# Ledger of designs, part 5: VH-VL binders against Vacuolar protein-sorting-associated protein 25 (vps25)

Target 1, 194 residues: Vacuolar protein-sorting-associated protein 25 (vps25), of Dictyostelium discoideum (Social amoeba) (q55gd9)
Amino acid sequence: MSNQVFQFPPYYHKEPFFTIQPILNTRKKQFQMWQDLILQYCRYYKIYELDINESIKSNSVLFNNEKINRKLSREALKSIIDDIIENGFAEWVDKEKEKEKEKDKDNNNNNRVLIMWRKPDEWASLIYKWVADCGLLNTVLTVWEIQNGDDSKKQEFHQLNTTILMKSLKVLEKQSKCQTFSQDENVGVKFFSI
Short names: E, the ipSAE of ESMFold2; O, the ipSAE of OpenDDE; V2, 0.75 times the mean of E and O plus 0.25 times the DockQ between their complexes.

## First folded at step 1 (VH-VL)

Design m01 (framework fv_modakafusp; at its last look DockQ between E and O 0.02; V2 from the best seeds 0.00; counts 0 for: pae O 8.0 > 2, placed apart)
Fold by ESMFold2, look of step 2:
Structure m01 (fold): chain C 194 residues (1-194), chain A 122 residues (1-122), chain B 107 residues (1-107)
Amino acid sequence: as target 1 above (194 residues)
Amino acid sequence: EVQLVQSGAEVKKPGATVKISCKVSGYTFTDYYMNWVQQAPGKGLEWMGWINPNSGGTDVAEKFQGRVTITADTSTDTAYMELSSLRSEDTAVYYCARDYFDTSGYEYFDYWGQGTTVTVSS
Amino acid sequence: DIQMTQSPSSLSASVGDRVTITCKASQSISNYVDWYQQKPGKAPKLLIYDASNLETGVPSRFSGSGSGTDFTFTISSLQPEDIATYYCQQYDNLPLTFGGGTKVEIK
């Protein structure tokens, strides 16, 4: 690897990778490879959301290999993203605005995608371990302190997307390992001993 | 069925150039990438680069950039690897290898040439 | 570049012994590992692809496993014709890289 740049895998440099394969078994492997690439790329750059329209318009290097003059079509990218969502590693951001479903009925356009290159269950385990290791059980933290505080600076969840963090805390709540509550504009959380 | 036949052994002096051929038969040459692999005496395998015979597009490992030229001639179904500015450490066996990726989602080298020994000596 | 650290560099075993060879990648590479056998004076031959899939025509005594950074290649019952050098090779990242090889001999 060169300094400060994501190193793309060999298959990114092969022209057929950018053309959805017609045989279903081959396509399934191709889609797994795209999932792996997208998740690795997003993890490398700490990207938690993708904008499909902007990625295509800007010729994002993730989906456009200029060296071989190949890029994914919008339809191909959409199909790959749908597969990632079905596998539980992504979800539509606009899904959280189901209140506007009636307004979006005739002109529905899902475009922004939350990328979960680590699932909420795994984040939950990392956060709980850190809280326990730092002697913070039975104390109150804010969500902001977990994601941005000085004590979390070396943790993988430092600057974690707030939506993913809240999903991770919900996992812990269902396990009776924490309780969240609102304090004005802040969300507080108290972690309990197992 | 599938065969990759390489050109014969060569003896070169430092600073010279060698060009190795790899002629294929038993499949459609333009359907698969072709790779080149170096193996120094008593050493392991080292990937040099590949070519897409259909487009002529190549990728070359950093170690060999500037000294290696990989080409393909679709009229004769033959791939070539040219190594310039030869040094004694370029003494090795050179293999061509077919890439099983263009038609599937797995990457591996399913057919190999017999190898071409290049000796670089004073 | 992804380094593939293969061990041991050589081994001797008796016919019928179980042989285990490992490769450790310098970073996580999912299942993107192939295993090759090279007999003296011959080109390498594919045995295992995508970490665990046996290539057509390869005897069932050969197997592979692993994911992430740690990969294992096993010969369940060593045979005389298995004298060779074995290489792992990753295809997660360019340049494609091989392990240093494991020379297997019969005692």
Scores: ipSAE 0.042, ipTM 0.628, lowest interface PAE 6.4, mean pLDDT 87
Fold by OpenDDE, look of step 2:
Structure m01 (fold): chain C 194 residues (1-194), chain A 122 residues (1-122), chain B 107 residues (1-107)
Amino acid sequence: as target 1 above (194 residues)
Amino acid sequence: EVQLVQSGAEVKKPGATVKISCKVSGYTFTDYYMNWVQQAPGKGLEWMGWINPNSGGTDVAEKFQGRVTITADTSTDTAYMELSSLRSEDTAVYYCARDYFDTSGYEYFDYWGQGTTVTVSS
Amino acid sequence: DIQMTQSPSSLSASVGDRVTITCKASQSISNYVDWYQQKPGKAPKLLIYDASNLETGVPSRFSGSGSGTDFTFTISSLQPEDIATYYCQQYDNLPLTFGGGTKVEIK
């Protein structure tokens, strides 16, 4: 696997890119560029979740360009993320599932975001096509097999985030293309031939 | 609470230089551009320029080019506007104003300094 | 540069009157216009943003409309506390530009 490092676009090397632009139209363009960059980066490294605090604290290369000594502030990053969410390519991760870890109760601020460089309907289509191509229609697969199975290794949805996968399967259910069911602490999926 | 606090009134002679400060609190200084606005007595508002506190990048209106220098000190969360070669016409109140935006695509000057009166008199 | 032609420059009206101020942009600027109120000796205050949105805490008697080149600011019922100068501002392009202002007085 050629250790190819993600290639940042030219605008990543421009100082103004790292500060919110004052003119609305310019800012809109800027935010679009950030969205594109974030989605591309996440796609490249198969990152499905971003932690804002961690990103800032770790000086993530995505948001911190050391060569030009520019970085996004937390507030700026949050604003960009909010825009991405609005555009349907991300959503905040619900803290309720993290309630099992007692300690960090206090800060009600959403910090973790699910990144979706493909929408659930797009993933759904890819998954269904794969199932069809593999001759697995009218069979039962587990969510784990879809995510981690050998047969899916060459598929873009290999190791897909569970939340996104489940959303995608729901799309297929609505289309009567599959049915999900619970089986032994796992989720089974039966795909139907149209 | 967001606050923009400007330096006090200035009296200068023609040809002199004045430097006004705008200290901010209640938000991350480097996240928003800071604007400077001139208002001559009994006249309207005129945009002078802005600074990106994060990068130090500035843009100054053509009318003020060559005479206005806008700077920012991120260590003190303070923006500065320096006006040189003062003329009687520069007698005015000067305001710093923060640019604000939201994800809904709105932009406006949401917070203003109290203004700094500069009087240029022989 | 985008010119904002504001009219009238001044007006006097009675309490309870409808007041209308207009700004015309030299080119189309979509809805990228804000309206500010400035009372004597005070800094401007945002009233309307993005042509038609009322800022939080601003009385409902204030409103804005328009798109493209023609923008309108309205006080539906003028109150004594509304004595001020009002300005439109465009933020479509640099340089940022204001209208000439409208001084509103009460008869």
Scores: ipSAE 0.016, ipTM 0.572, lowest interface PAE 8.0, mean pLDDT 92
Fold by ESMFold2-Fast, scan of step 1:
Structure m01 (fold): chain C 194 residues (1-194), chain A 122 residues (1-122), chain B 107 residues (1-107)
Amino acid sequence: as target 1 above (194 residues)
Amino acid sequence: EVQLVQSGAEVKKPGATVKISCKVSGYTFTDYYMNWVQQAPGKGLEWMGWINPNSGGTDVAEKFQGRVTITADTSTDTAYMELSSLRSEDTAVYYCARDYFDTSGYEYFDYWGQGTTVTVSS
Amino acid sequence: DIQMTQSPSSLSASVGDRVTITCKASQSISNYVDWYQQKPGKAPKLLIYDASNLETGVPSRFSGSGSGTDFTFTISSLQPEDIATYYCQQYDNLPLTFGGGTKVEIK
């Protein structure tokens, strides 16, 4: 549908960008540049989760630059992801709490990562402002309506990942700006005026 | 063509806040990190921190943490350094400096602003 | 933090003299040191990067050497325009740190 593609920054076409730098100062800047690229790319395509193994196996353009014949190693990518997590823009997805019961080596490793180009508190602010602007304070909305409803269709959080949305609602709950009513498959939320 | 132009001299009282600007021209602002360096009268150079204008990410030396905020405005190609809770010991010339590095291992400050003198009278 | 100790803190020499400044790192920093010149009332200017590389446009009388913990900066034939304070700086790890500076004056 769209003819536009993500435009990679100039540093993506520099060969040393794909090799973990030995100078700690340079490495810190390199990791920040990788964070920026990963977050911008995921925001552009609305990607909320990355599968590390799948990205490596498929030679994802995000981590493999065919033009200069360079790609991030798996170890380099994991180091970068760990740094992004420490900075608060990602977290490992714990797909199964049965990891200790699985005997398969690959299944026992963290391979999926939740990407948050906006942190939950930033999403919380955007959602709350939208609720207030639409005159929906002190009414009950469902999580489904926030994600998929016609009223939110033009909002950036339309189709927002459920895990990130729930984290964002929890931020608002801690501020006494909403309360969730989680009964079975439907989650309701009531937003309050302050 | 490359220029880093800093805001003018400031005179402040102890406890005040100062905000210094560094406006760049002649290159793409978001392609280079910007550093801030302090130099007290008759003393040496001391690194304060850097900012990545592309992301807004910063690193600030421990001595200045809690008092220094470094920001960048990409719409005006301007970096800022804000220093709060000023003391007489903060009397210094403050420099912005563009960080040249390639990820292959060389790093240095290739262009510097002219400096901004901040005087804190006790 | 990596401490950079410069010696001497000041020196006075005649035009045409060889001037040598040393810089010692508190830990091994490979070749990751730069040298800057600062003239009175002016911003610093890069002269040498990565211990021994001469920046473009800088006169060949300036040179640098060393690795690990011990670094040397030399002016082979001092000129009047070289009156300045010279600083070493390591870029191996944060925080970035400068030497205390060496003030070079003409007799």
Scores: ipSAE 0.073, ipTM 0.645, lowest interface PAE 5.4, mean pLDDT 88
ESMFold2 (binder alone), look of step 2: mean pLDDT 94; pTM 0.950

Design m02 (framework fv_modakafusp)
Fold by ESMFold2-Fast, scan of step 1:
Structure m02 (fold): chain C 194 residues (1-194), chain A 123 residues (1-123), chain B 107 residues (1-107)
Amino acid sequence: as target 1 above (194 residues)
Amino acid sequence: EVQLVQSGAEVKKPGATVKISCKVSGYTFTGYYMNWVQQAPGKGLEWMGWINPNSGGTDVAEKFQGRVTITADTSTDTAYMELSSLRSEDTAVYYCARGPYDFWSGYYEFDYWGQGTTVTVSS
Amino acid sequence: DIQMTQSPSSLSASVGDRVTITCKASQSISSYVDWYQQKPGKAPKLLIYAASSLQSGVPSRFSGSGSGTDFTFTISSLQPEDIATYYCQQSYSTPYTFGGGTKVEIK
């Protein structure tokens, strides 16, 4: 079949959607609609990180509607992303790995955001169920095997972003359902029966 | 309670113009779009257009462009649909239908309908 | 324009039967399909919106499902009062379009 493309909701083609609304109650609804759109778009294309500067500069279709000649400003997009972060569906990505001389201390330069259309708790439940269903409880697995292995190929978490996966494993760890540990170049994990 | 009350039946000759009203009560008129839907005898439903009473903005289906004018009077909470250059094929029941609530609801269904106005076009 | 193809055009079933009606959109409309019931001489009545949401005051025997291009409307246990014509409608983009309707009759 031909390549599928994401189908935008009807409000994406209405001019007010791209203009930050001055009335608080209307703006709350607008921001919820933007959250729904961003999360659904990212889920459709398996996008776990967005580069805000690149998205705006390249006129990404997610934030630029050529048909009606309307687009989100960077300021508007940042406000929307901040709201999504407050709701627990996104977080800013650290620009640099922690190295003393290269540590990023300037929040003005944050332009990459981790998108989580499923929260870590939801991924944790899906992963644990899969481990149990496949008879892999009390067996050591690597993070790589969960992401890339043949047994997970049909699971939604196949190729899941490593940061999100690690957050999900920590949720299970707090529930005493797994224990993570270092194994070769990969993080290992053993899942336990409850 | 929410009510949409339409004007009475009309009998018109070919070439005439008909104007149908839809008077609302039980809600804030400017809070909802108002749609117009045509149903020819024994046939299905066909969307004609809508108006946003808050802005006066309209959208009319291509089939009816040039012949249909949709208006709203916020002082009387009444929407109007005017169809000109009538033909026998325009013989139908015409409905007004409320919705969406606003762009920001994310829902666009027609939740309340008028009782319908029968328009007969005959020589 | 988005075309909505509804099937079957008519059906006859017994009280208590499960009745299924389908609609196919000519392009993806996400979940923006609504279902209406129209009794003879009456205006249509909204039953289901956004593909699967039951309108308040509507009996739970009515349900909807689907996304993208294929949508289904079900009456789980047909009642005599359910004799009517049922229409799907896409609310994704203007012009809004309706399916051709399904006339449901009881044996």
Scores: ipSAE 0.025, ipTM 0.509, lowest interface PAE 5.1, mean pLDDT 87

Design m03 (framework fv_modakafusp)
Fold by ESMFold2-Fast, scan of step 1:
Structure m03 (fold): chain C 194 residues (1-194), chain A 121 residues (1-121), chain B 107 residues (1-107)
Amino acid sequence: as target 1 above (194 residues)
Amino acid sequence: EVQLVQSGAEVKKPGATVKISCKVSGYTFTDYYMNWVQQAPGKGLEWMGWVDPEDGETDVAEKFQGRVTITADTSTDTAYMELSSLRSEDTAVYYCATDLYSSSWYGFDYWGQGTTVTVSS
Amino acid sequence: DIQMTQSPSSLSASVGDRVTITCKASQSISSYVDWYQQKPGKAPKLLIYAASSLQSGVPSRFSGSGSGTDFTFTISSLQPEDIATYYCQQSYSTPRTFGGGTKVEIK
């Protein structure tokens, strides 16, 4: 990921790629190819959330191929995203109903999706190994330090989306490898040796 | 270049088993389903089934269920079609074919050259 | 299974003639019809996909049209090298099914 632009695979330039195939076996391969493309593209640019409405409206290069004049319909993209969610690599972003009597807040109408090219359990393993390797077991770290600190600058999880990071820490908590605690607007975490 | 190369002609007795190979090159074998098509002498084309080389999943047409086994070997990029309990009606040319996404998801854009199987006593 | 009824089963025409072959599906298949050419002793060759799209490298005298259940394949000006059997195929659902074929000969 140094000084290069994202290189689209050859199938991205084939017209049928942008039309949902009616044959189940071909659609299965097509959806797998779309999953691979979306995950690799998002990993390359470190995109953790996609706004479906904005991607369609702006003719995002991910879903619009100007070279062959083909683009995914909104309905097609939604079907592909639903499949990626079933496979565990994405989740719809929804704002829960909290604190009654909020007016004029339409954020829940946005079609936003969380993209996870690594599942939370994989991030959990990477983070725990880093903590152990750096001699930080049994010390208190903040979520901010894990995401933005100088010690994590060379790690793949540097600037990891907070929602994904919290899901990953939850995996470690279930393994008794860490304990999270909230302090005002900051989240702290202590990692334990096993 | 994309190539599908099939094994040579076979002559078998009734009741025997025949196994035909289809070796691919020029594309990623595991990305596309491999199909098998039967053509009896002077007759049309009939789809037999497919295999997904990535996981070995198969689908076989009802007419051939119980007699046809379709497999793939990813170490040699070769698909196989095995037909058992041969009858005189199985005398045909057998083709492997793929709907390679590089040109079309619709029809079979690449075909093997065909393998002639003759069943005679 | 989707049945593909192809007509005629054979035809004879002169060089330069317009040749038309039809296929009828037993149910609606949108535009998921493909057309093949097969010369004696050779594997079939894809000419048209998705009812009307010309395969790369195929001469422009070949064309396809139709949607739903009724499909047509046309050779606008028959050439000697076009002597072959032509097949339609539906790619809408499995099992994939072919028409019975049309043998094209020169008078």
Scores: ipSAE 0.007, ipTM 0.547, lowest interface PAE 8.9, mean pLDDT 86

Design m04 (framework fv_modakafusp)
Fold by ESMFold2-Fast, scan of step 1:
Structure m04 (fold): chain C 194 residues (1-194), chain A 121 residues (1-121), chain B 107 residues (1-107)
Amino acid sequence: as target 1 above (194 residues)
Amino acid sequence: EVQLVQSGAEVKKPGATVKISCKVSGYTFTSYDMNWVQQAPGKGLEWMGWMNPNSGNTDVAEKFQGRVTITADTSTDTAYMELSSLRSEDTAVYYCARGLRYSYGYDFDYWGQGTTVTVSS
Amino acid sequence: DIQMTQSPSSLSASVGDRVTITCKASQGISNYVDWYQQKPGKAPKLLIYAASSLQSGVPSRFSGSGSGTDFTFTISSLQPEDIATYYCQQYNSYPLTFGGGTKVEIK
């Protein structure tokens, strides 16, 4: 079962990794390394959303290295997340209402982030291939069946975040490979042979 | 079907500029990074730089800084790489390649067919 | 920059042979290595990602292993269509760097 634990890369145990580098080119490389770590960690544990404040408050192992007594500041983490969003692997889920500006602009304004270690196009390809392989082309499936059905249990997209799944289905719709029905709880989708 | 189709072969004089195009189809252009790779005749692969076509952000390898410009036109799903001040040692095949660096744990899953650039007097 | 040292630079083997290519990184790069096949006159093709994962549609005779600084790529039973140059590539940090390539020829 769960006898394996995520193996952190060697650079995770270097003190400078947890300090935003002042030289632009070095900082770009540092941010790429942080992106890779965050995406690989989230993929390993099937984490689709991160709560920034909770991760910092709880000293999440992803951002706090007890072995070297170093942790990422909230400001550093926000900057890294912004870079990941710019690269297309994340997006802010919740925009909190701003009160009268009394503290920093970023005081709890953007806190939950959707993590996409696979972009919607990649999920779209995996889902379409599965539908074709199972002989389900030209039949109606529900979003629930794709996420939770017995036929998808061995697929990586089993239990896929609904927002990411819907983005992936939109990619297939743009390619004329499927059509979604309804905006209610029971969203249906029909996949086409082309 | 994912395809990256590059512009045709070019013959240039030293000091000239070359601009290579890479037109994509079969996926959402703005969802993936575009990379450029140089391969001199009989030599290996050398990474030149990348672009995020959604943001317009680019990064170019130090060897090519000041001579390489990477751009994209999202209305035509086309990436461009422009190399200026051409020298004979720039004679090479140039590839565009789609980056999937963090999604599957791999980098270049689809490549253009390559564009041959010959620099001679 | 991370240097990728690939060995051997070339080899000749018979159909059905096991072919092994190695790649050594100048510093630890965990499992952040991809392997590419380039046939004469063609663009490279991704075969292995994350050191050991087989790319979809790639024959199972291709495999990869390794972690840290030492990586191995193997063709368990060489076929005529496998005549190509093979490259490792690290993606632990920018700039991305390739090994020097291994040219595989059939005797």
Scores: ipSAE 0.000, ipTM 0.474, lowest interface PAE 13.2, mean pLDDT 84

Design m05 (framework fv_modakafusp)
Fold by ESMFold2-Fast, scan of step 1:
Structure m05 (fold): chain C 194 residues (1-194), chain A 122 residues (1-122), chain B 107 residues (1-107)
Amino acid sequence: as target 1 above (194 residues)
Amino acid sequence: EVQLVQSGAEVKKPGATVKISCKVSGYTFTSYYMNWVQQAPGKGLEWMGWINPSGGSTDVAEKFQGRVTITADTSTDTAYMELSSLRSEDTAVYYCARDLIAVAGTYYFDYWGQGTTVTVSS
Amino acid sequence: DIQMTQSPSSLSASVGDRVTITCKASQSISSWVDWYQQKPGKAPKLLIYKASSLESGVPSRFSGSGSGTDFTFTISSLQPEDIATYYCQQYNSYPWTFGGGTKVEIK
């Protein structure tokens, strides 16, 4: 078998893929290939946050290819992540959100990154459609119910990272399609028909 | 302008060794793999092997293992393919071809040398 | 090794005709196939990469399609300068393997 494991593309097994290319045009293509790989891998395993230092220390298979004995340097990985951030598919974890369960132990070094294989506006559309289709407009839902409830268990956003979900709700809020409010350890939201 | 320029035609006797060169210009030699492809008279293309000029690692197809040595000289931006113990069936045109890493994980031979004819006769 | 079976081995067509060449892989290769044109006495030239992507500078009458094991190369309106042998190549796994070639002639 082995069909249940993430299948790496052929270019993952080429040594130059792990060495930052000196020619700008080649490097741009290389960085696009790294972006596609990182986003596909994270989507496959439902990984919303990467710890760069830990990934390097643990020789994560995403960045270390044992078959050809090649791995990305920390500096190379940082450059690739910066490019992904510029393209809107990632962002550094915000220090001011230290209340998150995944507490960053080294906020000063910007070593934790949020990975978004779908941008917040795309998640917003999926969530709003689900709310409308399930007859939940004009009712109050909690963020927990959207993430973990039985009604959402077959949706792609089930178990969605809280930071990404909140960004997605903010998109809907700017469209006057919902209103959020804080409740102790939970966030409530009411979705409106437009 | 990217160019791959190969050495001239060779006539060799059975048992001899031939060494073909592929000199590149117009790009950074160490940033691309160089492949070698054989084409016997009136027949199709057959991949022989590749070299990564950065570091000199190589891989050679099973049919040619033990007889083919692929090398690169980064000071002259030249790749070499050496074929030993020549047989009449090695009579062919030999091409070098650059292996490009493209967007979305595509690899292809985007630039080829003009070819080098090798004739093996007694 | 992955075998690439290309058909037909040769064909004759008139200017303006639609020409179709097929290539079958002995195992799934996803979309990792390229198509080359080789004119007599010349090196091969890349036309199509990754099954369906047209190489820069190549006329739009050339196209490719397919995935998995079955691939097709098409010339929508054959021109005199298209007389050549065409080859498919897989690069899913080493060793790289080519199809046997299709010789295209004008009648």
Scores: ipSAE 0.015, ipTM 0.477, lowest interface PAE 7.4, mean pLDDT 85

Design m06 (framework fv_modakafusp)
Fold by ESMFold2-Fast, scan of step 1:
Structure m06 (fold): chain C 194 residues (1-194), chain A 122 residues (1-122), chain B 107 residues (1-107)
Amino acid sequence: as target 1 above (194 residues)
Amino acid sequence: EVQLVQSGAEVKKPGATVKISCKVSGYTFTSYGMNWVQQAPGKGLEWMGWISAYSGNTDVAEKFQGRVTITADTSTDTAYMELSSLRSEDTAVYYCARDEWLRYYYYGMDVWGQGTTVTVSS
Amino acid sequence: DIQMTQSPSSLSASVGDRVTITCKASQDISNYVDWYQQKPGKAPKLLIYDASNLETGVPSRFSGSGSGTDFTFTISSLQPEDIATYYCQQYDNLPFTFGGGTKVEIK
C-alpha cells in the first residue's frame, strides 16, 4: 500500500502551456488541454470545488510547475475556467454573486468554481441504474443515503458533491424518473420504474 | 507492447448503421486521445473525428456531423465509432489511431489499428 | 478548413536517390505538420512530427523541414522498403486535414 500521487501528462512540463497563446487555434487546443488536466486532477482527488484565489496564492501544483519554474497567471486561469463553464463542465458556486456583478462592481469576485468531470445527466444515469439494480425503485431514499450509505460505497457517486447530486436528481425529475421532497431536516427522493 | 485491435470487416446495406470497435492494450487508455480516419478505396486519408478517452470530449469533422458518434468505454479500454445512414460513398477502410492529445504542441498519431473494411452494398 | 496541397502526386526513383515531397498549407500553420508513411495494405506510420522531428525508431534518412505554409519531406537515399504513399497532415486547426498523398515507386 503506497500513497500514490497524480501523474501529470507530458504537456504539463512544456513552458508555453502556462502562457496564453496568441493564435486562436493554438489557444483553443491549449484551453481544451487545460480543461482535460483540471477535470482529470479533480476526478483523481475527488475535488468538486476549486477556490481560485487560494489555488493561485498557495501555488497549487495543478497551476504551478516548479520543475520548469512556470505558473498559470490568474487572468489565464480565469479565461480557462470561463471556457470550461461554456463547455458545461463547471459553474460558479455562487450564482447570486453573478447577479451582484451587474450592480456596478469593478471586478468579478467569483472565486469558487464547481467542477463537474461528469455532467449532471451522466450522474443521473449512474444513480438511476444503481437504484434499479439494487431493487430500490418505488422506495424512499435520502440524499444522505445516496452519498454516504453502505449500499453506494462502491459507486463513483459515493460522496458526490450535494450541488451536483441535486442537479442530477433534477435531470431525473424532468424525465419523470424521480420526485424529491423535504423529509424532516433532509431531502428525500423516490425513484420510479421506467 | 502497445496495440490497437479493431473489429472485423462489415458488409452493410444503404441506410444501415455500422459500429466499429478499437480495443486498446499496453498503455493507460485515458492518457491518450483516439482519432478515427477514413480511407476510401484507392484514395487518401480523411480525418473523421477525435475523442479524449479521459473526458469523453469529442470533435467531429463537419462532413460527418450528424452521422458519426465517437465514444470510449474506460471499463473495457475500447473506443467506438458509429456511422449511420450508410451510403455507397462510405465504402472505405476505417482506422483508429491514438495520439498523445495532451501534448501541447505535438499531435502525432503514433499507433494505429489494423483497419476495418466497411462495404456498403446495394 | 485548411487545405494541404501535396506534390508530386506520384514519383518513380532509383535506389539511392534523394526524394523530396512538398506540402503547401492554404494558410500559416507554423510548424504544426506531421508526415506519415503508408505501405500497401497497411495502416499509416508516423515518421516526422512538428515539421522536423524524427519519430523514435525511424531511420535517419527521413527528414522534414519548413514552417508557415511550405513544408518538405526528404528521403536522403531511397531504399526498397521505402516504397509507400506518404502523407502530410496539419494539426493547427480543426478539422485536421491530410495532403493528397505522394506515391513513391522504384524504377
Scores: ipSAE 0.006, ipTM 0.485, lowest interface PAE 11.0, mean pLDDT 86

